# Ledger of designs, part 30: VH-VL binders against q0atu2

Target 1, 119 residues: q0atu2
Amino acid sequence: MLDKKARIRTSREYRNVFEKGKRLSGRFLIIYYVENALDNNRFGFITNKKIGMAVIRNRIKRQLRAIVREYQGQVKNKHDIVLVARAGIGKSSFEGMEKDYIAIMKKAGLFARNANKID

## First folded at step 16 (VH-VL)

Design a40
Fold by ESMFold2, look of step 17:
Structure a40 (fold): chain C 119 residues (1-119), chain A 122 residues (1-122), chain B 111 residues (1-111)
Amino acid sequence: as target 1 above (119 residues)
Amino acid sequence: QVQLVQSGAEVKKPGASVKVSCKASGYTFTSYDINWVRQATGQGLEWMGWMNPDSGDTGYAQKFQGRVTMTRNTSISTAYMELSSLRSEDTAVYYCARDVGYDSGEFYFDYWGQGTTVTVSS
Amino acid sequence: QSVLTQPPSVSAAPGQKVTISCSGSSSNIGYNSVSWYQQLPGTAPKLLIYDNNKRPSGIPDRFSGSKSGTSATLGITGLQTGDEADYYCGTWDSSLSAGYVFGGGTKLTVL
């Protein structure tokens, strides 16, 4: 899991990202992001009831946390970032979510470090 | 078969605007971003920006920010690029291209339109 | 002046092999995969290589790609007169001004 300090925790913190931040959509995800005043990044995750029942929504949240954790070293520091799962995400694979995340984070300019493996 | 078909050649005066269309067929239009790339005579390729047909989101190269607008009409699977305040240096062939970033997490253009020649002369 | 540097031209006889280099930086080639595009005279560019070394369907295996550090290379073996074209490398640049970048292009001449 993500470090306690790397989590968006309060409704006020989430609201700040939605109201002040930029938005970018992919196939399965929408990201909202804004600079923060910290020395680290913070991440939040939202699934709504249109995605499915609670067990499905919780599984998707865990998958997205795993993806974010894998790539967190590549994320430009000092950002609050909220990932919103789109209704169609339930039909995606883990790899499909991962590729979507990579694409939108690159387009947002948030992936700025060189940490990718070459197979 | 994936195909991108662009509108015909245009001749414009400095200060005018041009709007180039790019009609997509053979795939789900909203599933892939459309990018625009231009090429002046005898010169290389210059990336202008991307547009997500599903959301309408765009990202423009800094050089064109404030002069370019990329849009779409999803009901007819058509992307548009409008360049305003034209200058003689905007004379070029303009291409639309499909990017596959959402399939791979890496960006490349797998299909290109045939190009639209825009000539800016007084 | 291109972000990605390519030689302006290369040439070789039919049947021979050529390589075309593409030099970039840690924010582009060093971070993101490289693609190559072929532009035959008077035509639109065509995808030739993606993900550093993969070929789309219909591209023969005499076209190859590789990447090392911040540089990429396109290889063409069994050179044919129909290979005369301009060749461009391209990649995403993950700098502060994120966007796609191309090399300046390499004109291949088959003697």
Scores: ipSAE 0.797, ipTM 0.911, lowest interface PAE 1.0, mean pLDDT 92
Fold by ESMFold2, fold request of step 18:
Structure a40 (fold): chain C 119 residues (1-119), chain A 122 residues (1-122), chain B 111 residues (1-111)
Amino acid sequence: as target 1 above (119 residues)
Amino acid sequence: QVQLVQSGAEVKKPGASVKVSCKASGYTFTSYDINWVRQATGQGLEWMGWMNPDSGDTGYAQKFQGRVTMTRNTSISTAYMELSSLRSEDTAVYYCARDVGYDSGEFYFDYWGQGTTVTVSS
Amino acid sequence: QSVLTQPPSVSAAPGQKVTISCSGSSSNIGYNSVSWYQQLPGTAPKLLIYDNNKRPSGIPDRFSGSKSGTSATLGITGLQTGDEADYYCGTWDSSLSAGYVFGGGTKLTVL
């Protein structure tokens, strides 16, 4: 349940992140991220057709949203962040996607300070 | 059997650069990040940074930002660390190490190279 | 100085137990899991404990780890002369300058 204001919605907003942001890759995900002028974070999600059939792509997108929702309180504020699913993500488990996300977010420095403790 | 085999010892003068190599075998090189760690004689371990062999992405410790460069050649499964503007304080053993962050979401080094001694002397 | 604080040295007789402490902060040990590395004289470090308390294959159960708050502890029982080494704790630090950090190391002497 990502809040409405925590979502990247327009093509222009996505383009800004891709053109101006930094990029880090994990095994299953690529993140693009850039500081924004808001008081909050915003998240976007991209899954392409080569990942699989629509039911598979929709499941992956739902799983990624759930992961982001679980950890959103640990993300440094004022960032627009786009998660791009890599081609091999369909073979991963939910836990595999989650660990990949945690690793790349930590290496990007996006979990640094003032984050809520992980359970 | 995972192995990390490093290049041989180097002797350099202050102001020069050094490039240490780390050849990986026994696993898929692009699946794990390579980190570099150094240790001056009689001193502790000092982390220098990480490098993702698949993407080439890096993250450097603040102390080395601006004079360290970590790269790779995936066709020969080899990682590199180059340190520039060398000083006598850079005399140390330099290690490459494999991290398992993408497997676990936690960072630790499960395999280490044998170390490369770099001596900086006038 | 090291971000994580360890005693410089510890010693005990063969067969005894020793513990090695590692003290950090909320951004490192308090947030991320701790690993321990053994460095025998003249060799590269070796992973001894990961994820706070887990042992890689080949590490005997005489070696144990634990974490509480912003501190971690390595325990070694049944000390052997072959355990003489330097021991380092390590963890990710999730502060503004995110990165990996080590303790200063603890020299274990078996007398």
Scores: ipSAE 0.815, ipTM 0.913, lowest interface PAE 0.8, mean pLDDT 92
Fold by OpenDDE, fold request of step 18:
Order: structure tokens, then C-alpha cells, then sequence
Structure a40 (fold): chain C 119 residues (1-119), chain A 122 residues (1-122), chain B 111 residues (1-111)
């Protein structure tokens, strides 16, 4: 799992992201992202009942956490990012989710090999 | 078969606006972003921006921010690109193109419209 | 003014091999996959290569792509007169202003 410091954990933190952040939709995911005053990124995950039963929601959440963890080093610093699973994600493969995440993060300008070396 | 069919040629005066349409068929319209690319006569391709037909989200090249608006009508699988405050330098062929980014995490355009010529002249 | 740099023109005789270079930076070619487009005179661009070296259906194996570091190369073997066209490289730029970028284009003349 993500380190505790890399997780959005409180309702207040989530509200801040939703109220002040930008929203961007992919095929299976919606991301809300906003700059934070920290030296690290924080991630939140939301899976609601439209995704499916609890077992499915938990599976999706685990998969999304795995994806985020895998690409964490490529995310530009000082951002709070909330991932919201969209309807239909339950029918997607892990790879499909991964590609969607990558696409969204790139479109958001949050994805880079090295945030300090981008033009 | 995937097809993108664009609206016809436009002639506009400086300061006017132009709205080009791009009708998609042969695939799920809302599953792929539509990008717009223009090409001035004798010049290269210039990316203008992307539009997500499902959400309506857009991302524009900095050069066109504030002057371009990309929209869609999902009921007829049609994307639109409106460019305002036209100037002579906007004279070009404008293309819509399907983006496969969501499928691969890599962006490229696998299908293109036939292009729409926009002429801006006094 | 293009973010990606291509030679403005290349030429060769039928049957020969040509290469077209595409030079970028760490934020674009260095990080993202490169695609190539062929544009015949008076026509819309056509996808020629994607993911650095993959060919869409219908594209002959005479066309090849490669990528190394911050540069990409399009190779065309067995050059035919019908290959005379403009060729553009393109990729996503993961800079602060994220977006797609094209090369300046290369005009290929078949002698």
C-alpha cells in the first residue's frame, strides 16, 4: 500500500480537493487534483455502489492503489489527487485501468519521467 | 468502419468566428477523444487541442487558449471546433482526428477527417 | 518553431532506403511513444507508425520506426514513387503545458 503520508485520509482533505481542485475524466476514472503545500503527493480513492457489490469495489480499489503505487514516482510533486472509479470499470482489465490512468495523468500534466527535468 | 466526416469549406472575415464540425461513425463516439489539428498552406501540422466527447473535458494548446472552443453533440456523434477572433494567420486546413490514448496510454491519431479549409480574408 | 525537429527534406531514388530523423527532448520523445504520419499531396495525414515501431494494418513492412533516447527515426526501404509525401513525427509532450506536438515535417522526394 501507499505510505500513510501519501494518502488522503480525512473528509476535510477530500473536500478540499473536490472544492479547489480540477476535474478530469477518463474512460474508467475521474481524477480531482489540486496543488498542496507539502513536499509529497497524496492520493485518495473513491468507489461507490454504481461500480458494483462491495467485493467488486474492494477489488477495484486494490487495483487502483496498485496502479498509483506503480507510477507514483512519475507524478509531479505537491499534488493531492483523488481517483474516482467510473461505472464500467468493473468490466475493465487491470491493463485497461492502467492505460486509462496513464492517459488521464498525462492529459492533466501530472505525469512526467522527472518533474524536475521537464521542459 | 471508423469515419470522421467534416463540414465544408469556410470563408470568414478577420475578427469573425468559425465553427467546424466533425461527425464520427463506426465506433463508440464517447470512448475516444477527438483532437483538432490544423495546417496552413505549405506548412506543417499544428496541434490545437483535445476534447473528451463523454465528459466534454478539453485541453487546448497554449497558443489557442481563450480563442478556441471544442464541444460535442453526443446524440449525433459530432465534435465541433470553434475558433474566434480570426486573423489571416488562421487560414488553414483544419482536421479532426481520433485519439487512442485511453486504449494504450500513448497518444496518437489513428483516424482523421478529410479536413476543412478555412480562409480568413478581408 | 516545431517542438520536434525533422529535416525539411530528403530524397532518394526508387528502390533505395531513406531515413527521417525526429529529435525531441526528455519531456516528449524521451518519455512518450512516437508516432509517424504520412501525408500525400492534397490529402489528410495517415497514421504510419505508432508506439515507436508498430505498423497499423495496411502499412507495408517497408516502413519502420525506431526510438532511442530523445530521438526517433522513420525508415523506408524499397522506396516507391508513391511514397513521395510529407512525413511528420508526433508525440505527447509531458511538459508543464501538456499536449501533443508534431515535428516540422519532412518532404520526401522520390527522384
Amino acid sequence: as target 1 above (119 residues)
Amino acid sequence: QVQLVQSGAEVKKPGASVKVSCKASGYTFTSYDINWVRQATGQGLEWMGWMNPDSGDTGYAQKFQGRVTMTRNTSISTAYMELSSLRSEDTAVYYCARDVGYDSGEFYFDYWGQGTTVTVSS
Amino acid sequence: QSVLTQPPSVSAAPGQKVTISCSGSSSNIGYNSVSWYQQLPGTAPKLLIYDNNKRPSGIPDRFSGSKSGTSATLGITGLQTGDEADYYCGTWDSSLSAGYVFGGGTKLTVL
Scores: ipSAE 0.915, ipTM 0.958, lowest interface PAE 0.5, mean pLDDT 95
Fold by ESMFold2, fold request of step 18:
Structure a40 (fold): chain C 119 residues (1-119), chain A 122 residues (1-122), chain B 111 residues (1-111)
Amino acid sequence: as target 1 above (119 residues)
Amino acid sequence: QVQLVQSGAEVKKPGASVKVSCKASGYTFTSYDINWVRQATGQGLEWMGWMNPDSGDTGYAQKFQGRVTMTRNTSISTAYMELSSLRSEDTAVYYCARDVGYDSGEFYFDYWGQGTTVTVSS
Amino acid sequence: QSVLTQPPSVSAAPGQKVTISCSGSSSNIGYNSVSWYQQLPGTAPKLLIYDNNKRPSGIPDRFSGSKSGTSATLGITGLQTGDEADYYCGTWDSSLSAGYVFGGGTKLTVL
């Protein structure tokens, strides 16, 4: 699981990313991202009702958290990043979501080798 | 089975614009990004940018920022690259290429168009 | 001057082996997978190797790839006259100016 300080928690924090951030779409995911004033990254996750029933949405959210946790050490610091699940994500595999995430994070310029290692 | 077919050769004067098309077939057009790559005569390959046909999102090489626009028409499975303020060094063969990033998490170009020659001469 | 450095040319006799190097940095080859493209005269490039060392269907196993650190190598054994072409390495560059980069190309002559 992500640390509490690495989570976007409030509606205002989410709105800031949507209003001020950049947007990039993959097959299953959309990311919104903006530089923050902190020394760390924060992540948020959105699955709307169009994805499916609550149990489906919660399962997808857990899978996305696991993916983000695995790669968080490669994310350039000082960013707030919201992952929004697209309607078709329920038909994807875990590996499909993972590859989608990697691709869009690289195209957004958010991945770097050993990003959190000694400044 | 996958095919990318590009528009024909263009001759342009300095200062003009050119728009090259790339019609895709044999796969789901909106599932893969289209990249544009150019090659001047006797020179190497130069990446210009990517375009997501589903969303219309783009990412351009810094050298072409402000001069290049990549678009698409999904109803006819066609990608476009427009380059403005042409100069003689823009004379090149322009290729469209399909990237497989969403399948693998790594970027490479598995299918290429045949190329479109653009000549800029006064 | 390309971000990725390849020798301008290489040559060897038919039936022999050749290698083509590709040198980059931690933000490109060091972080991302490498692909190789073959371009025969007058044709579009063709994918030859992807994900460092994998071959697309239809590429014979005498073509091979490897990566170590910030360098990659294309190997070709059993050289044939039909292998005369330009060869390009390519990879994603995850630097500030994120994007795809190619090597300068290597002209292979079989003599």
Scores: ipSAE 0.819, ipTM 0.917, lowest interface PAE 0.9, mean pLDDT 92
Fold by OpenDDE, fold request of step 18:
Structure a40 (fold): chain C 119 residues (1-119), chain A 122 residues (1-122), chain B 111 residues (1-111)
Amino acid sequence: as target 1 above (119 residues)
Amino acid sequence: QVQLVQSGAEVKKPGASVKVSCKASGYTFTSYDINWVRQATGQGLEWMGWMNPDSGDTGYAQKFQGRVTMTRNTSISTAYMELSSLRSEDTAVYYCARDVGYDSGEFYFDYWGQGTTVTVSS
Amino acid sequence: QSVLTQPPSVSAAPGQKVTISCSGSSSNIGYNSVSWYQQLPGTAPKLLIYDNNKRPSGIPDRFSGSKSGTSATLGITGLQTGDEADYYCGTWDSSLSAGYVFGGGTKLTVL
């Protein structure tokens, strides 16, 4: 599980990302991202009812958290990032979700080798 | 089979705009980004940008920022690239190409259009 | 000028082996997979190699790719006259201005 400090926790924090951040769509995911004034990145996850039943939404959310955790070290510093699952994600494989995430993050310019060393 | 068919050659005056089309077939148009690449005569390939046909999202090379617009019409599986404020150095063959990024997390172009020659001359 | 550096030209006789190098940096080749494209005279580029060393269907095994560090190499064995073309490496650049980048291209002449 993501460290508490690496999580977007409050409605206010989410609203800030949606209002001030940039939006980018992939095949299965939409990301909203904005620079923050912290020394760490924070992630939020949204799986709404269009994804499917609660069991499916919870599964997707767990999978997305796992993906984000795996690639945390490649994310450029000082960003708040919200992942929104798209309707078709429930039919995708974990690998498909992962590749989509990677593609989106690269397009957003948020992924880089040794990104945590970049300030 | 996957095909990208581009519009015909264009001749433009400096300062004008050109809009090249790229009709896709043989696959789900909205599932793959379309990239545009140009090549001046006797020169190398130059990446211009990407467009997500599903969302309409785009990313342009810095060199073309403010001058290029990539769009799509999903109903006819067609991508468009418009380049404005044309100058002589924009004379080139312009290619559309399908991007496989969402499948692998790595970007490369597995199918290309036949190219569209754009000539800018006074 | 190009972000990725290739030799302008290479040449060899039929049947021989040639290699084309592609050098980049940690933000592109060092981080992302490399693809190679073949462009025959007067034609559109064609994907030759992807993911550093994979061949699309229809590409003979005479063509090979490799990547090490911030450099990539295209290998062509059993050179044929029909291989005379321009070859370009390409990859994603995960710099501050993310985008795709090509090498300057290499003209292969079959002697």
Scores: ipSAE 0.915, ipTM 0.958, lowest interface PAE 0.5, mean pLDDT 95

Design a40
Fold by OpenDDE, look of step 17:
Structure a40 (fold): chain C 119 residues (1-119), chain A 122 residues (1-122), chain B 111 residues (1-111)
Amino acid sequence: as target 1 above (119 residues)
Amino acid sequence: QVQLVQSGAEVKKPGASVKVSCKASGYTFTSYDINWVRQATGQGLEWMGWMNPDSGDTGYAQKFQGRVTMTRNTSISTAYMELSSLRSEDTAVYYCARDVGYDSGEFYFDYWGQGTTVTVSS
Amino acid sequence: QSVLTQPPSVSAAPGQKVTISCSGSSSNIGYNSVSWYQQLPGTAPKLLIYDNNKRPSGIPDRFSGSKSGTSATLGITGLQTGDEADYYCGTWDSSLSAGYVFGGGTKLTVL
């Protein structure tokens, strides 16, 4: 689980990201991102009924949290980022989600090199 | 088989606009971004930007921001690149190319159009 | 002026080996995988290498790629006359202005 300080938790915080942030769509994910006034990044996750039953939504959310956690150190600081799962994500593998996330984050200019990058 | 077919050569006056089309076939058009790359005569490849055919999202090279517009018509699997305020330096062959970034998290272009020659001259 | 630096030209006799270097920085080659493209005279570029060292189907094993640090190298063994072309390296740049970047290109002449 992401640290408490690294999570978007309130409706107001989510609204702020949606209203003021930029939007980019990948194959399985949509990200909304906006600069914050903090020293750290915060992440939010949205899985709606379009992607499937509650069990599926919870699984997807868990997987997305794992992906975000893994690449957290590569994200440029001072951003609030909300990940919205798209309908097709339920048919995607974990790796597929991961690659989609990486691609979106790179296109958004939110990824930066760190010592943990392996290629 | 994947194929990108571009529109024909264009001759334009300085200050005019040009719109090049790129029709995709052999794959799901909305699943892969289309990139545009140009090449002036005797020069190297220059990346212009990307367009997501599904969402319409775009990202342009800084050099072309304000002058380039990348769009698509999903019903006919066609991508468009419009460049305005043309100048002689814009004379080049323009290529569309399929981006496989969503598949690997790494960006590269596995299929290219045949190119469209755009000549800007007074 | 290209973000990635390549030698302007290389040459060798048929059957020989050539290498083409591609130098970048931590924000591009250092962070992202490198791809190579072959452009025969009068034709569109063709993907030659992706993910640093992988060949698409149809590309012979005479072509190889490698990456180390902020540099990449394309290797061509058993050089053939048909290999005479321009070769470009490319990769994503994760700098302030994210986008794809190409090398300046290398003209390979088969003597």
Scores: ipSAE 0.908, ipTM 0.952, lowest interface PAE 0.5, mean pLDDT 95

